# Miniprotein binders against Peroxisomal membrane associated protein 20 (pmp20): the designs that were tried, part 2

Target 1, 156 residues: Peroxisomal membrane associated protein 20 (pmp20), of Schizosaccharomyces pombe (o14313)
Amino acid sequence: MVAVGSTLPKVTLWENKPEEVVEFPSQGKFIIVGVPGAFTPPCSSQVPGYIANEKQFAAKGISGIYVVAVNDVFVTKAWKKSFDGGEQSGVHFVADWNGEFTKAFDAGFDASGLLGPLRSKRYAAVVENGKVVKVFIENEVTDVDISSADKVLSSL

## First folded at step 7 (miniprotein)

Design s1_6 (from G0 with E6R L28M)
Fold by ESMFold2-Fast, scan of step 7:
Structure s1_6 (fold): chain B 156 residues (1-156), chain A 90 residues (1-90)
Amino acid sequence: as target 1 above (156 residues)
Amino acid sequence: MKIIIRVEIPDGFVYFFTVDSPERLEEMLKELMRYIKKLGVDKIEVRVRADDPEKARELAELIVRIFKELGFTNIRVEIRGNEIRVTAEL
């Protein structure tokens, strides 16, 4: 998995529409939350925590939260809308359509039994001024423990 | 054929996935059991449409055997013509 001190890879990502590109901030502090897939059961316990604690993260200097999944933009947009308060939330739901960010971030795994041959491991990463400063990666993709919102928030 | 597997987790989220054969269904259910233990899921539903009512009965019996082999209980079968629905609990 990406090491602390690594620079964020420059990869095209999308949000809302196929023509809308997402760019991570080059300055300040933000969080990337990697999930195996939109609409999957384990993500229901992880993502709502980030939505619910959005203001607390902001109080700790977090300028944004980006949930990244190897899905197309239509799926990630619909997924955000499916959460209570999701559509009104400032949490970004980002499409890593080709898995290029996940591959470059060294967070890929083979989920062919359930989701497909390339999906993201479950993690949270704190990025500051373009560099990864903290990484919380689950040993098992079905676990939501160290990458949960409360664990990450407690570290800030 | 298309076999649809439906899993409802707490909070009302529903997971759907499809397989093309009973053999793949068995593999998929075995893999899914690793996850449902952590998600608190205790009920799974399988839907499939057969070519005719006789094949529907045969397929339903096979699906029931697969659930039993994997340790599911309270297996319920509903056949309407050539459409099959099997529900099972852990």
Scores: ipSAE 0.000, ipTM 0.131, lowest interface PAE 16.1, mean pLDDT 74

Design s2_11 (from G0 with E6Y F13Y)
Fold by ESMFold2-Fast, scan of step 7:
Structure s2_11 (fold): chain B 156 residues (1-156), chain A 90 residues (1-90)
Amino acid sequence: as target 1 above (156 residues)
Amino acid sequence: MKIIIYVEIPDGYVYFFTVDSPERLEELLKELMRYIKKLGVDKIEVRVRADDPEKARELAELIVRIFKELGFTNIRVEIRGNEIRVTAEL
């Protein structure tokens, strides 16, 4: 898993449609939430906490929240729309469809028995001015504990 | 057909997911139930709006069977025309 102090990888990511690329802010503080897969039960239970606490995160100086999954852009867009209040939320749902960001972030694992051969571990990372300043990595990808919105918010 | 699954996690957050077929519902419920126990969720609700009352009843029976197999208790079913609501506790 990426270490605290590391510079954020420069990898192309997508949101909303295949032609729309996402660039992480080079200045300020934001959160990346890595999830093994869109529409999976633990991921679908973890994300609502971030949506519900969006204003509290903003009050702590967080300029954005980016949920990243190794899925195509149609899947991540539909997943955002599936959450109550998701479509209206400023939380970003980002497609790492080829897994390049997940690989560069050293957050990949083999989920062949369930989701496919390359998926992201479950984590939350706080990034400030292009550098990783905090990492909350789950020991088990099915657990939602230290990477929950409440635990991350409490650290800020 | 519209099938919505609501789960309240600790801290009061609620999520939902929609599926359009009974086959996808069964797959999703079995996967979801494994993780719900790990998240500490003790109550879950499934809402279904089927194409007709017959399909609604069939889906209610399927959901009840899955919940029983996974160890849920206090399973309650409410049917109103082509709409059903199934609530269960661990």
Scores: ipSAE 0.000, ipTM 0.115, lowest interface PAE 17.8, mean pLDDT 73

Design s2_2 (from G0 with E6Y L39W)
Fold by ESMFold2-Fast, scan of step 7:
Order: C-alpha cells, then sequence, then structure tokens
Structure s2_2 (fold): chain B 156 residues (1-156), chain A 90 residues (1-90)
C-alpha cells in the first residue's frame, strides 16, 4: 500500500463519460476512497457515509471526495445514481478502468475468484498538496471499519 | 454438502456465500454480524440440499438453532424433499 509522505501518482481517470478525464487537485486537502467494486454489499455500506457527511468533511477543510473503483465510467456513474442523494452529491465517482491508479497506488489485489484479476483494496486516503498524509487500509477487502466515513472524519 | 447463504440488502440486491458445513455457516454468520446493520440487511436465507429427507430435518433444526443463538428472529423453514430453505430477519 502507498506510504504516508508519498507523492500522489498522476494517471488518467474518468468520470461521467469516456471523454471526461478527472484530475486530482494539486493544492488543498481531499479524500480518496478506494473500493473493490461498484454495486457490492460492503461498498454499498461504506459510500453512503461519505455522501451523508459531505458537508462535515467540507467543514474540516476537505475540498473533495473521490470514490475510485476499477470499473468503467458507465458502471461508476450508474452506481452513484443508485444512492439516495447520490446524483445531487458533490462526491466524485471515478473510473480507474485499466487499473493504472490502483497499481500506482499499490492498492491492487487479485480478485479473479469474485470480481476479476485486478481490483482495488478497500481504503481511504487523505491527500494534502499532492502528498498522502493519512491512509486507512482495511485488512480484509470485505471489512468496512477503519476506512468508514466516521473513522476518517474523526481523524481530521 | 454445500450451504448457500443469500444476503438481501435494501433495493433487492442479493449477495451469496457458500460454505461446506453448519460449523462454517455459524462462523460466517458471526462475521456477517459486523456488517448486517451497516448493510441494512432485509433478510438472510440459507439453502442446502441434504442427502436424504431425515437428514434434511436434522439440518433444518440445527440451522434454526444457529440463527436463534445469533439473535435472529422471524425464522421461517421450508423443506421440499431434500431441499432446505431457512430465512431469518433481525
Amino acid sequence: as target 1 above (156 residues)
Amino acid sequence: MKIIIYVEIPDGFVYFFTVDSPERLEELLKELMRYIKKWGVDKIEVRVRADDPEKARELAELIVRIFKELGFTNIRVEIRGNEIRVTAEL
């Protein structure tokens, strides 16, 4: 897993449609939430907390929240729409279609028995001015505990 | 023996797990208790096929006891031949 103090890798990510590239902010503080797969039950329990606490995160100086999954943009966009308040939320649902970000972040694992050969571990990372300042990585990808919105918010 | 556990969350999405014994079923359900309230689980369903109808009844009784010990309520049992279906709610 990426270490605290590391510089955030620059790779291509997508949001909303295949033509729309996402770039992480180079300044300020934001959160990256890595999930193994859109529409899975543990991810469905984790993401609503970030949507519900979006304003509380903003009050702590968080300029954005980016949910990243190794899925295409149609899947991640549909997943955002599946949550109550999701479409109205400023939380970003971004597609790491080819897994480049997940690989560069050293957050990949082999889920070929369930989801596919490359998927993301479950984590939350706090990034400030291009550097990783905090990492909350689950020991098991099906666990939602240390990477939950409440735990991350409490650390800020 | 294969025991299939169906976990139904709000909006009708179903995830399933497979275990090979009642002991493994109990272990899995204990682990799932960590998520049940967070997932907003509507119900959990266990399906298993027994070797014969007499063993089916014994297995159904054992599965019901496991659910009761873990705090589940509204437990329903359906046996059709060698097929067992047990559903439970919190």
Scores: ipSAE 0.000, ipTM 0.105, lowest interface PAE 17.1, mean pLDDT 74

Design s2_4 (from G0 with E6Y L39R)
Fold by ESMFold2-Fast, scan of step 7:
Structure s2_4 (fold): chain B 156 residues (1-156), chain A 90 residues (1-90)
Amino acid sequence: as target 1 above (156 residues)
Amino acid sequence: MKIIIYVEIPDGFVYFFTVDSPERLEELLKELMRYIKKRGVDKIEVRVRADDPEKARELAELIVRIFKELGFTNIRVEIRGNEIRVTAEL
C-alpha cells in the first residue's frame, strides 16, 4: 500500500460521464475511500458511513470525499444513486476504469472469479496538499474496521 | 430480506456479494462453486449474514445441502447469532 508522505499519483479518473474527467484537488484536505467494487457491500456498510458523516468531515476541514472503484463510470454513477441520500450527497463516486490509480496507489489485489483480476483493497486515505498524510488499510477486504467513517473522522 | 455472503479461497482471495432471497443464494453459490472447482481450489470458507438467528439456521441448512450436492466433504458449520460460517473441502 502507498506510504504516508507519498505524493498522490497523477492518473486520469472519471465521474458521472465518460467525458467528465475528475482530478483530485492539489490544495486542501480530502479523503479517498478505496473499495473492492461497486454494488459489493461489506459486513458493515463502509460507504453509507461516509455519506452520513459528510457534514462532520467538512467541519474537520475535509473539502471532499472520493469513493474509488475499479469500475466504469456508468457503474459508479448508478451505485451512487443506489444509496439513500446518495444522489443528493456531495460525496464523489469515481471510476478507476483501468485500475491505473489503484495500481499506482499500490492498493490492488487479484479478485479473479467474481470481480476481476484487478480490484482495489479496502482503505481510506487522508490527502493534504497533494500528499498522503494518513492511510487506513484493512487487513481483510471484507472487513470494515480501521477504514470506517467513524474511525477516520475520530483521527482528524 | 438481505443476505450478505463472503467466500474465502486459500491464498487470500475473497469474494463477497449480496442477495435478497435463499433462491438467489443457491443459484449464486452453485455458479461460484463450479467456478472454484474449475480453478482447482479444494478448500473454501463461506460466511453468510442473515437478518436474524432463525433465518441464519435455515440458510446454514441450505448451504450444507448445496455443498453436499456439489461433492464437498469435511463440511463444518459454525453459527454465531445471525452469522454462519461454513468450511468445506472438495
Scores: ipSAE 0.000, ipTM 0.115, lowest interface PAE 16.0, mean pLDDT 72

Design s2_7 (from G0 with E6Y L32F)
Fold by ESMFold2-Fast, scan of step 7:
Structure s2_7 (fold): chain B 156 residues (1-156), chain A 90 residues (1-90)
Amino acid sequence: as target 1 above (156 residues)
Amino acid sequence: MKIIIYVEIPDGFVYFFTVDSPERLEELLKEFMRYIKKLGVDKIEVRVRADDPEKARELAELIVRIFKELGFTNIRVEIRGNEIRVTAEL
């Protein structure tokens, strides 16, 4: 499982297009939201909370919110656009195309028969100055409870 | 039953989990505790919120048993209504 106290893995991730690499901030506090798959009902119900509470997170010192899925960049870009207010939001929708980040972060599970052999568990992680300081991990990947925006925001 | 688990590790590192049964709680705690032992963590606090005070007491007993099985010592338990707090050391 996602390691509290460890340094965030250095893995290439993408946003918007195949040529655009995204890097997590090395300083400050930000949130990673791991979801099993773009366009699925539970993931599509969880993400709006982060978009809606973006300013509240910023007020708590959060410099960014990164939604990470084991999907290609075209899928994650289209998914962001599918939400009301998504295109205007500062929330990042990040492609972990080959699952390297999810695997290195120890957040993977086998979703064969549903989404594929390597997908991300549902979690939220608070990262500060390159270290994972808090982790909220769901019991079931279809549950949106402890990793919801409201729960994470309340912990800050 | 919805069980919320809060695990605090020294220096302010925290895990939050939810589970829906005592069986899943036991599986999760055993897996997680073996994991954190590999990280060199020697002091831990677990907080659990149950549906009612009776279930909280039962879960507290389960958590103490698991900690003892995994080699933790200096186990302390506090129960306040539906909330239980267990601290332990290696």
Scores: ipSAE 0.010, ipTM 0.459, lowest interface PAE 9.8, mean pLDDT 78

Design s3_3 (from G0 with V14E L39F)
Fold by ESMFold2-Fast, scan of step 7:
Structure s3_3 (fold): chain B 156 residues (1-156), chain A 90 residues (1-90)
Amino acid sequence: as target 1 above (156 residues)
Amino acid sequence: MKIIIEVEIPDGFEYFFTVDSPERLEELLKELMRYIKKFGVDKIEVRVRADDPEKARELAELIVRIFKELGFTNIRVEIRGNEIRVTAEL
């Protein structure tokens, strides 16, 4: 499981195009939202809350929100564009195409029947100065409850 | 049944979970407590919300049993309606 108190793995993620690398900030507070798959109904219902509350998160000291999926960069870029206001949003949609981050973060599960052998569990994590300080993990990957933007924002 | 779990560790570390059965609660708490023991924290607080007061009482007994099995020696329990607060010193 994703462990509070752990130091964030130093793993490369991609955003927008294959040549564009994303690294998490080493200082300050930000949020990682792990989702099983881009364009799935539960994930598509969860993400709008983070886009809509971006300014409220910023007011609580959150410097960035990173939605991570085990998908290639073209899929995650297209998914961001599919949301109303998505393209104008500062929310990052990042590709963990090989699942390296998800595996290192201990957030993986086997979805071979539907999505593939390595996909991310559904969670939200608050990271502060390189350390995981809060973790919200769904019981079922299809549920959007404890890891919703509203619940996470309320904890800040 | 929906069981909401909040775990607080000193210095602002927190876990938030939902589970749908006492069996899943036990699995999750045992896994979490093994991780927490590795961190060498002095104390932990677990808050659980159950469907009703009778279920809360049953869950409180289960949680205390789990903490004792895992080697915690100073366990305090507060039950208020359908809410349980368990504090344990490692």
Scores: ipSAE 0.218, ipTM 0.628, lowest interface PAE 3.9, mean pLDDT 79

Design s3_5 (from G0 with V14E E31M)
Fold by ESMFold2-Fast, scan of step 7:
Structure s3_5 (fold): chain B 156 residues (1-156), chain A 90 residues (1-90)
Amino acid sequence: as target 1 above (156 residues)
Amino acid sequence: MKIIIEVEIPDGFEYFFTVDSPERLEELLKMLMRYIKKLGVDKIEVRVRADDPEKARELAELIVRIFKELGFTNIRVEIRGNEIRVTAEL
């Protein structure tokens, strides 16, 4: 499982287009939301909460929210566009297309038969000054409960 | 049955879990406790919310047993309805 106190893994991630690499802040607080797959019903029900509460998160000192999926950058960009207010949102939709971040975070599982042999578990993590300080892990990848925006926001 | 767990470690670190069985709870707590020992942390607080007060008491007994088996001492338990708080020291 992903370990509190760990330094955030340094792996290549992408946003918007294949040439654009994501860099996480080395200072301050931000949130990573791991989801099993773009355009799936449970993931599509969870993400709007983060978009809607972006300003409330900022008020709590959160400098960014990064939704990470084992999908290519075209898929994650299109998924962001599919939400009302998505394109205008500062929430990042990040592609972990080779699963390197998901593996390093120990958040991978085998979803063969539906999504593929490597997908991310559902979780939210609060990172502060390069360290993982809080982790919210769902028991079932189809559940949206403890890793929802309202639960994470209330913990800050 | 849904079991909601909050684990607070000194220095502001927190884990939030949902599990559906006592077996998964035991697995996760043992993993977490082994990791915490490596960090030199000797105090921990676990908060659990169960579906009902009877399930809460059963889970409290399980958590205490796990803590004792892992070498924690000075274990304190508070039960309030379906919510449990267990604090332990190595």
Scores: ipSAE 0.000, ipTM 0.267, lowest interface PAE 15.2, mean pLDDT 77

Design s3_8 (from G0 with V14E Y15W)
Fold by ESMFold2-Fast, scan of step 7:
Structure s3_8 (fold): chain B 156 residues (1-156), chain A 90 residues (1-90)
Amino acid sequence: as target 1 above (156 residues)
Amino acid sequence: MKIIIEVEIPDGFEWFFTVDSPERLEELLKELMRYIKKLGVDKIEVRVRADDPEKARELAELIVRIFKELGFTNIRVEIRGNEIRVTAEL
């Protein structure tokens, strides 16, 4: 539930390896895609749209796309590799393994019935110069609608 | 509006999905077709069932477009009431 106008929280995130930290750009425009869990059917159906439209997003001034899940770095790296063209894609698959970013971004929910406590809601956020300028939050975490690549791209 | 999609792999496995929106349907179908290509499947049949016959037609056209984008050939469409079957080969 992050609000438009909010400043991005400064929280450590990881990509590829436990020792490799990722930092969001302080300048320019980029997209954060929050998903409840790597390798789940709804999340695996949403991500390909962002991979496929990467060049179209770049044409709209988007400098990067960051898929964030409350999973460890080995899981998020393997998940990226599981997509056709994923390894060749510039889309980042980011591990929020302690849920610190998700919690600070006010996007957490209790998924104990399926994935465990503290998972991310499904959303897309457009960030410009360190501030959230647009947010697309799904009403249901299993739905891929307003946070889809096509809906986000058409808003740019 | 709810749309039911069944995917039948030629060797007898059957999977089904219920889809609530056109955007989600398109993403789901593209993902399914890419997984099928990775498995080396030569033939695929997608069965689409919808409450509205016009909606079923639109979905069949979408499926045909996706098959073409992914390199499938010999695409055939069969209409049976509110059910549409689209078959294709690699």
Scores: ipSAE 0.000, ipTM 0.066, lowest interface PAE 23.0, mean pLDDT 74

Design s4_0 (from G0 with V14I)
Fold by ESMFold2-Fast, scan of step 7:
Structure s4_0 (fold): chain B 156 residues (1-156), chain A 90 residues (1-90)
Amino acid sequence: as target 1 above (156 residues)
Amino acid sequence: MKIIIEVEIPDGFIYFFTVDSPERLEELLKELMRYIKKLGVDKIEVRVRADDPEKARELAELIVRIFKELGFTNIRVEIRGNEIRVTAEL
């Protein structure tokens, strides 16, 4: 389980293209949204809430929102573009293509039989000055409830 | 049945969960408490929101039982309608 009070794992993540590395801010407050897989129906229903509420999150001191999936960078980039308003959004769509972040963050589960042996659980985490201060974790990876944008925003 | 759970440990670190049954709540709290106990945390606050006040009272009793079973002491319960706050120390 993703541990409150923990420091973020220092692993390589990508956005937009294979050469573009993503670094999480070392200062301030931001949100990580872990999803089992790009283009799946539950994940595609959850993300629009974060895009729509981007300015409301900023008003609460959130400097960035990072959607992380165990997918390659071409898949996560295409997924962002698939949403209405997605291409113009400041929400980051981050590729954890080898599952290294997900494994190190203790957010992995075995989805063999459908998606593959290592995929991310569904969660949202609020990170402040490098520390995980709040974690919203779904009981079932197909549920979009406690990790939804409105629930996370209401806690800030 | 929708049960919303917040678990806070010192310095303002909070877990947020939703479960659909008291049985799942018990399983989750036991797992989480065993984990937190390994980290040396000696104070904890659990906040639960139930469907109604009657269910809240039942869940408060369950949570107290779990805390006692796991060795927590100085358990204090506060119920306000369908909201429960339980604080406990090791």
Scores: ipSAE 0.381, ipTM 0.740, lowest interface PAE 2.4, mean pLDDT 83

Design s4_4 (from G0 with V14I L39R)
Fold by ESMFold2-Fast, scan of step 7:
Structure s4_4 (fold): chain B 156 residues (1-156), chain A 90 residues (1-90)
Amino acid sequence: as target 1 above (156 residues)
Amino acid sequence: MKIIIEVEIPDGFIYFFTVDSPERLEELLKELMRYIKKRGVDKIEVRVRADDPEKARELAELIVRIFKELGFTNIRVEIRGNEIRVTAEL
């Protein structure tokens, strides 16, 4: 399980194209949204809330929102573009292709019946100066409730 | 039934969960408490919101039993309507 109080794992992640690596900020406050898979119905219903509330999150001191999925970078880039306002949004869509971040963050589960052997649980995490300070974990990976943008925003 | 759970450990670190049954709450709390205890956390505050006051009281009793099973010896319970606050120390 994702450990509050722990230091965020340092692993390679990608955004936009295979040559473009991304690293989480070491300073400030930001949000990580872990989703089981790009283009799936529950994940596609959850993400618009973060895009729509981007300014409200910024007003609460959030410097960035990172949606992380165990998918390759082409899939995560295309997924971002599939949302209204997605292309113009500052919300990051990050590829954890090998599941290295998800595994190190202890957020993995076996979805072999549908999505593959390693996928991320559904969660949201608030990170401050490299430390995980709040974690919102769904009871079921298909539920969008406690990790929704509204619930996370209300906690800030 | 909807049960909202917040688990806070020292210095303002918080877990937020939602569960749909007392059985799931018990599973989750046992897993979480063993995990927290293994990491050396000696003080925990659990806040639970239930659908109604009667269910809240029932859940408070369950939470106390779980904490006692896991070896917590100093347990304080406060119930306000459908909200429960349990503070536990090793």
Scores: ipSAE 0.294, ipTM 0.681, lowest interface PAE 3.0, mean pLDDT 79

Design s4_9 (from G0 with V14I F17L)
Fold by ESMFold2-Fast, scan of step 7:
Structure s4_9 (fold): chain B 156 residues (1-156), chain A 90 residues (1-90)
Amino acid sequence: as target 1 above (156 residues)
Amino acid sequence: MKIIIEVEIPDGFIYFLTVDSPERLEELLKELMRYIKKLGVDKIEVRVRADDPEKARELAELIVRIFKELGFTNIRVEIRGNEIRVTAEL
């Protein structure tokens, strides 16, 4: 299960193109949104809330929002562009291509029955100064409830 | 049925969860407790919101049973309407 009270793992992630590495901030407060797969209906219903509320999150001290999927960088970039306002948004869409972050965060599950190899559970995590302080985990990966933008924002 | 769970451990670390049945609550709470023990936690508070007071009482009994099975002691239960609060120690 996604760790609470532990230090955020240091792994390589990518955004926009294969040669562009992204690192989570070591200071400040930010949000990680773990989704099972880009372009799936439940994931596509969850993400718009984070894009729409980006300014409200910033007002609560959130320095960034990172949507993480076990997909390659071309898929995550195209997915961001598929949302209204997505391309202009400061919300990061990052590729956990090898599943290293998902495994280290203990958020993996076997999706062979639907999405193929290792995929991420659905969750949202609040990280402060490198430490995971709050975690919102869905009962089922197809549920979008407790990890929605409104639920996370209300906890801040 | 919607059951909302908050699990708080020392220093303000919180898990927020939702489940659709008492069976799923038991599975997930046991998984979470085994996981949290790895963090060296010796105190825990679980807050659960149920649909009604009767369901809250039933869920409180289930949570106490789970805590006892997992070796927790000093279990204290508070029920206020539809909200259950259980605190426990290892």
Scores: ipSAE 0.394, ipTM 0.749, lowest interface PAE 2.5, mean pLDDT 84

Design s5_1 (from G0 with V14Y Y35W)
Fold by ESMFold2-Fast, scan of step 7:
Structure s5_1 (fold): chain B 156 residues (1-156), chain A 90 residues (1-90)
Amino acid sequence: as target 1 above (156 residues)
Amino acid sequence: MKIIIEVEIPDGFYYFFTVDSPERLEELLKELMRWIKKLGVDKIEVRVRADDPEKARELAELIVRIFKELGFTNIRVEIRGNEIRVTAEL
């Protein structure tokens, strides 16, 4: 897993449409939430906490929250829409379609048999001015504990 | 042999697989069931379509065995022709 002090990799990510690219901010503080797969029960239980606490995160100086999954942009967009308040939320749901960000962030694992050979581990990372300053990685990808919104928020 | 599997977890989650053997079905179901049992799922429904009614009965026995091995004790099985529906609860 990426270490505290590491610089964010420059990788193309997509949001909303195949032609709409997203790059992480080079300035300020934001959160990256890595999840193994859109529409899975543990991932769908974790995300509402980030949506519900969006204003609390903003009060702590967080300029954005980016949920990243190794899924195509149509899947991540539909997943955002599936949550109550999701469409209205400023939380970004970004597609790491070919897993390039997940690989570069050293957060990949083999989920063959269920989700595919490359999926993201479950984590939350606090990034400030392009550098990782805190990391909360789950021991099991099905657990939502230390990477939950409440625990990340309490650390800020 | 063509085996079509549908797995439904309460709360709107749905999985669809196609496999070519009972061995592959067992492998995939065990992988999926271990994962969802970790999540505390109390009820699950599995629907399977086989090539014919005889194979359906054999697959029903296999699926029941898998669920029992994974700790499900309240298992209901319905077989209609070459279709199998298994509902399991802890």
Scores: ipSAE 0.000, ipTM 0.126, lowest interface PAE 16.8, mean pLDDT 77

Design s5_10 (from G0 with F13W V14Y)
Fold by ESMFold2-Fast, scan of step 7:
Structure s5_10 (fold): chain B 156 residues (1-156), chain A 90 residues (1-90)
Amino acid sequence: as target 1 above (156 residues)
Amino acid sequence: MKIIIEVEIPDGWYYFFTVDSPERLEELLKELMRYIKKLGVDKIEVRVRADDPEKARELAELIVRIFKELGFTNIRVEIRGNEIRVTAEL
């Protein structure tokens, strides 16, 4: 997994539509939430916590929350809309369609038996001024514990 | 032989596969069901299309056996020509 102190990789990511590229802030503090797959039950139980606590994260100096999945932009957009209050939320749902970010972040695993050859492990990372400052990685991709919104928020 | 498989879980993923034998179907379904159970899914629908109605009946029996072995209950089977629909609950 990416180490604390590492520089955030620069790769192309998408949000909302195929033509819309996402750029992470170069200044300030924000959170990346890596999930194995949109619309799966563990991921769908984890994400509401980040949506619900968006204002509390902002109070701790967090300028944004980015949920990243190895899925295309139509899937990630539909997934965001599936949550109560999701479409109106400032939480970003980002498509890592090629898996380039997940590979560069060293967060990939082989899910060929279920989701495809490259999917993301479950994690949360705190990034400050382009540097990874904290990492919360689950031991199992089906676990939602260390990378939950409550755990990450309490660490800030 | 061409076997088309669709798996749908509530509020979850939709899977589409094509396999060329009953042995591959059994292998694939066992893998999928094992992982789906880990995700906390207790209701599932599987649709399978075979080459002909006789093969569909044989595949339906196989699918039911697999689901029973994996602990699913309330298994319902609908066969229409060469199409099979199986719904099950844990």
Scores: ipSAE 0.000, ipTM 0.105, lowest interface PAE 18.1, mean pLDDT 75

Design s5_5 (from G0 with V14Y E31M)
Fold by ESMFold2-Fast, scan of step 7:
Structure s5_5 (fold): chain B 156 residues (1-156), chain A 90 residues (1-90)
Amino acid sequence: as target 1 above (156 residues)
Amino acid sequence: MKIIIEVEIPDGFYYFFTVDSPERLEELLKMLMRYIKKLGVDKIEVRVRADDPEKARELAELIVRIFKELGFTNIRVEIRGNEIRVTAEL
């Protein structure tokens, strides 16, 4: 997993449609939430906490929350829409469809037989001015504990 | 060897896997079942297709053992040739 103090890799990510590229902010403080897969039960139970606490995160100086999954942009967009209040939320749902960000962030694992050969571990990372300042990585990809919105929010 | 696994959970969640050994099947089922159990799912159906009927019977026994180890009760098994259907309730 990426170490605290590491510089965020610059990799193309997509949101909403294949033509819409997303780059992480180079300035300010924001959160990346890595999930193994869109529309899976633990990922679908973890994300609502970030949506519900969006204003509380903003009050702590968080400029954005980015949920990253190794899925195509149509899947991540549909997934956002599937949550109560998701469509109106400022939480970003971004597609790492080639897994390039996940690989560069050293957050990949082999989920062959479940989700595919390259999927993201479950984590939350706090990034400030292009550098990783905190990492909350689950020991088990099926657990939503240390990377939950409540745990991350309380650390800020 | 080719083992095809389908897992169906209430509310339309569906999983599809292929594995090449009983050992890998056990690993994946234990991982998936621990995951599902934490979400409060009280009913689950698992369908498995094997290369042949004898292999299907062996896999059915393995799957039942795994479900029992994970605390599922009221386990029902149906075998049709090389296909296995297991339903379990907490």
Scores: ipSAE 0.000, ipTM 0.131, lowest interface PAE 15.6, mean pLDDT 74

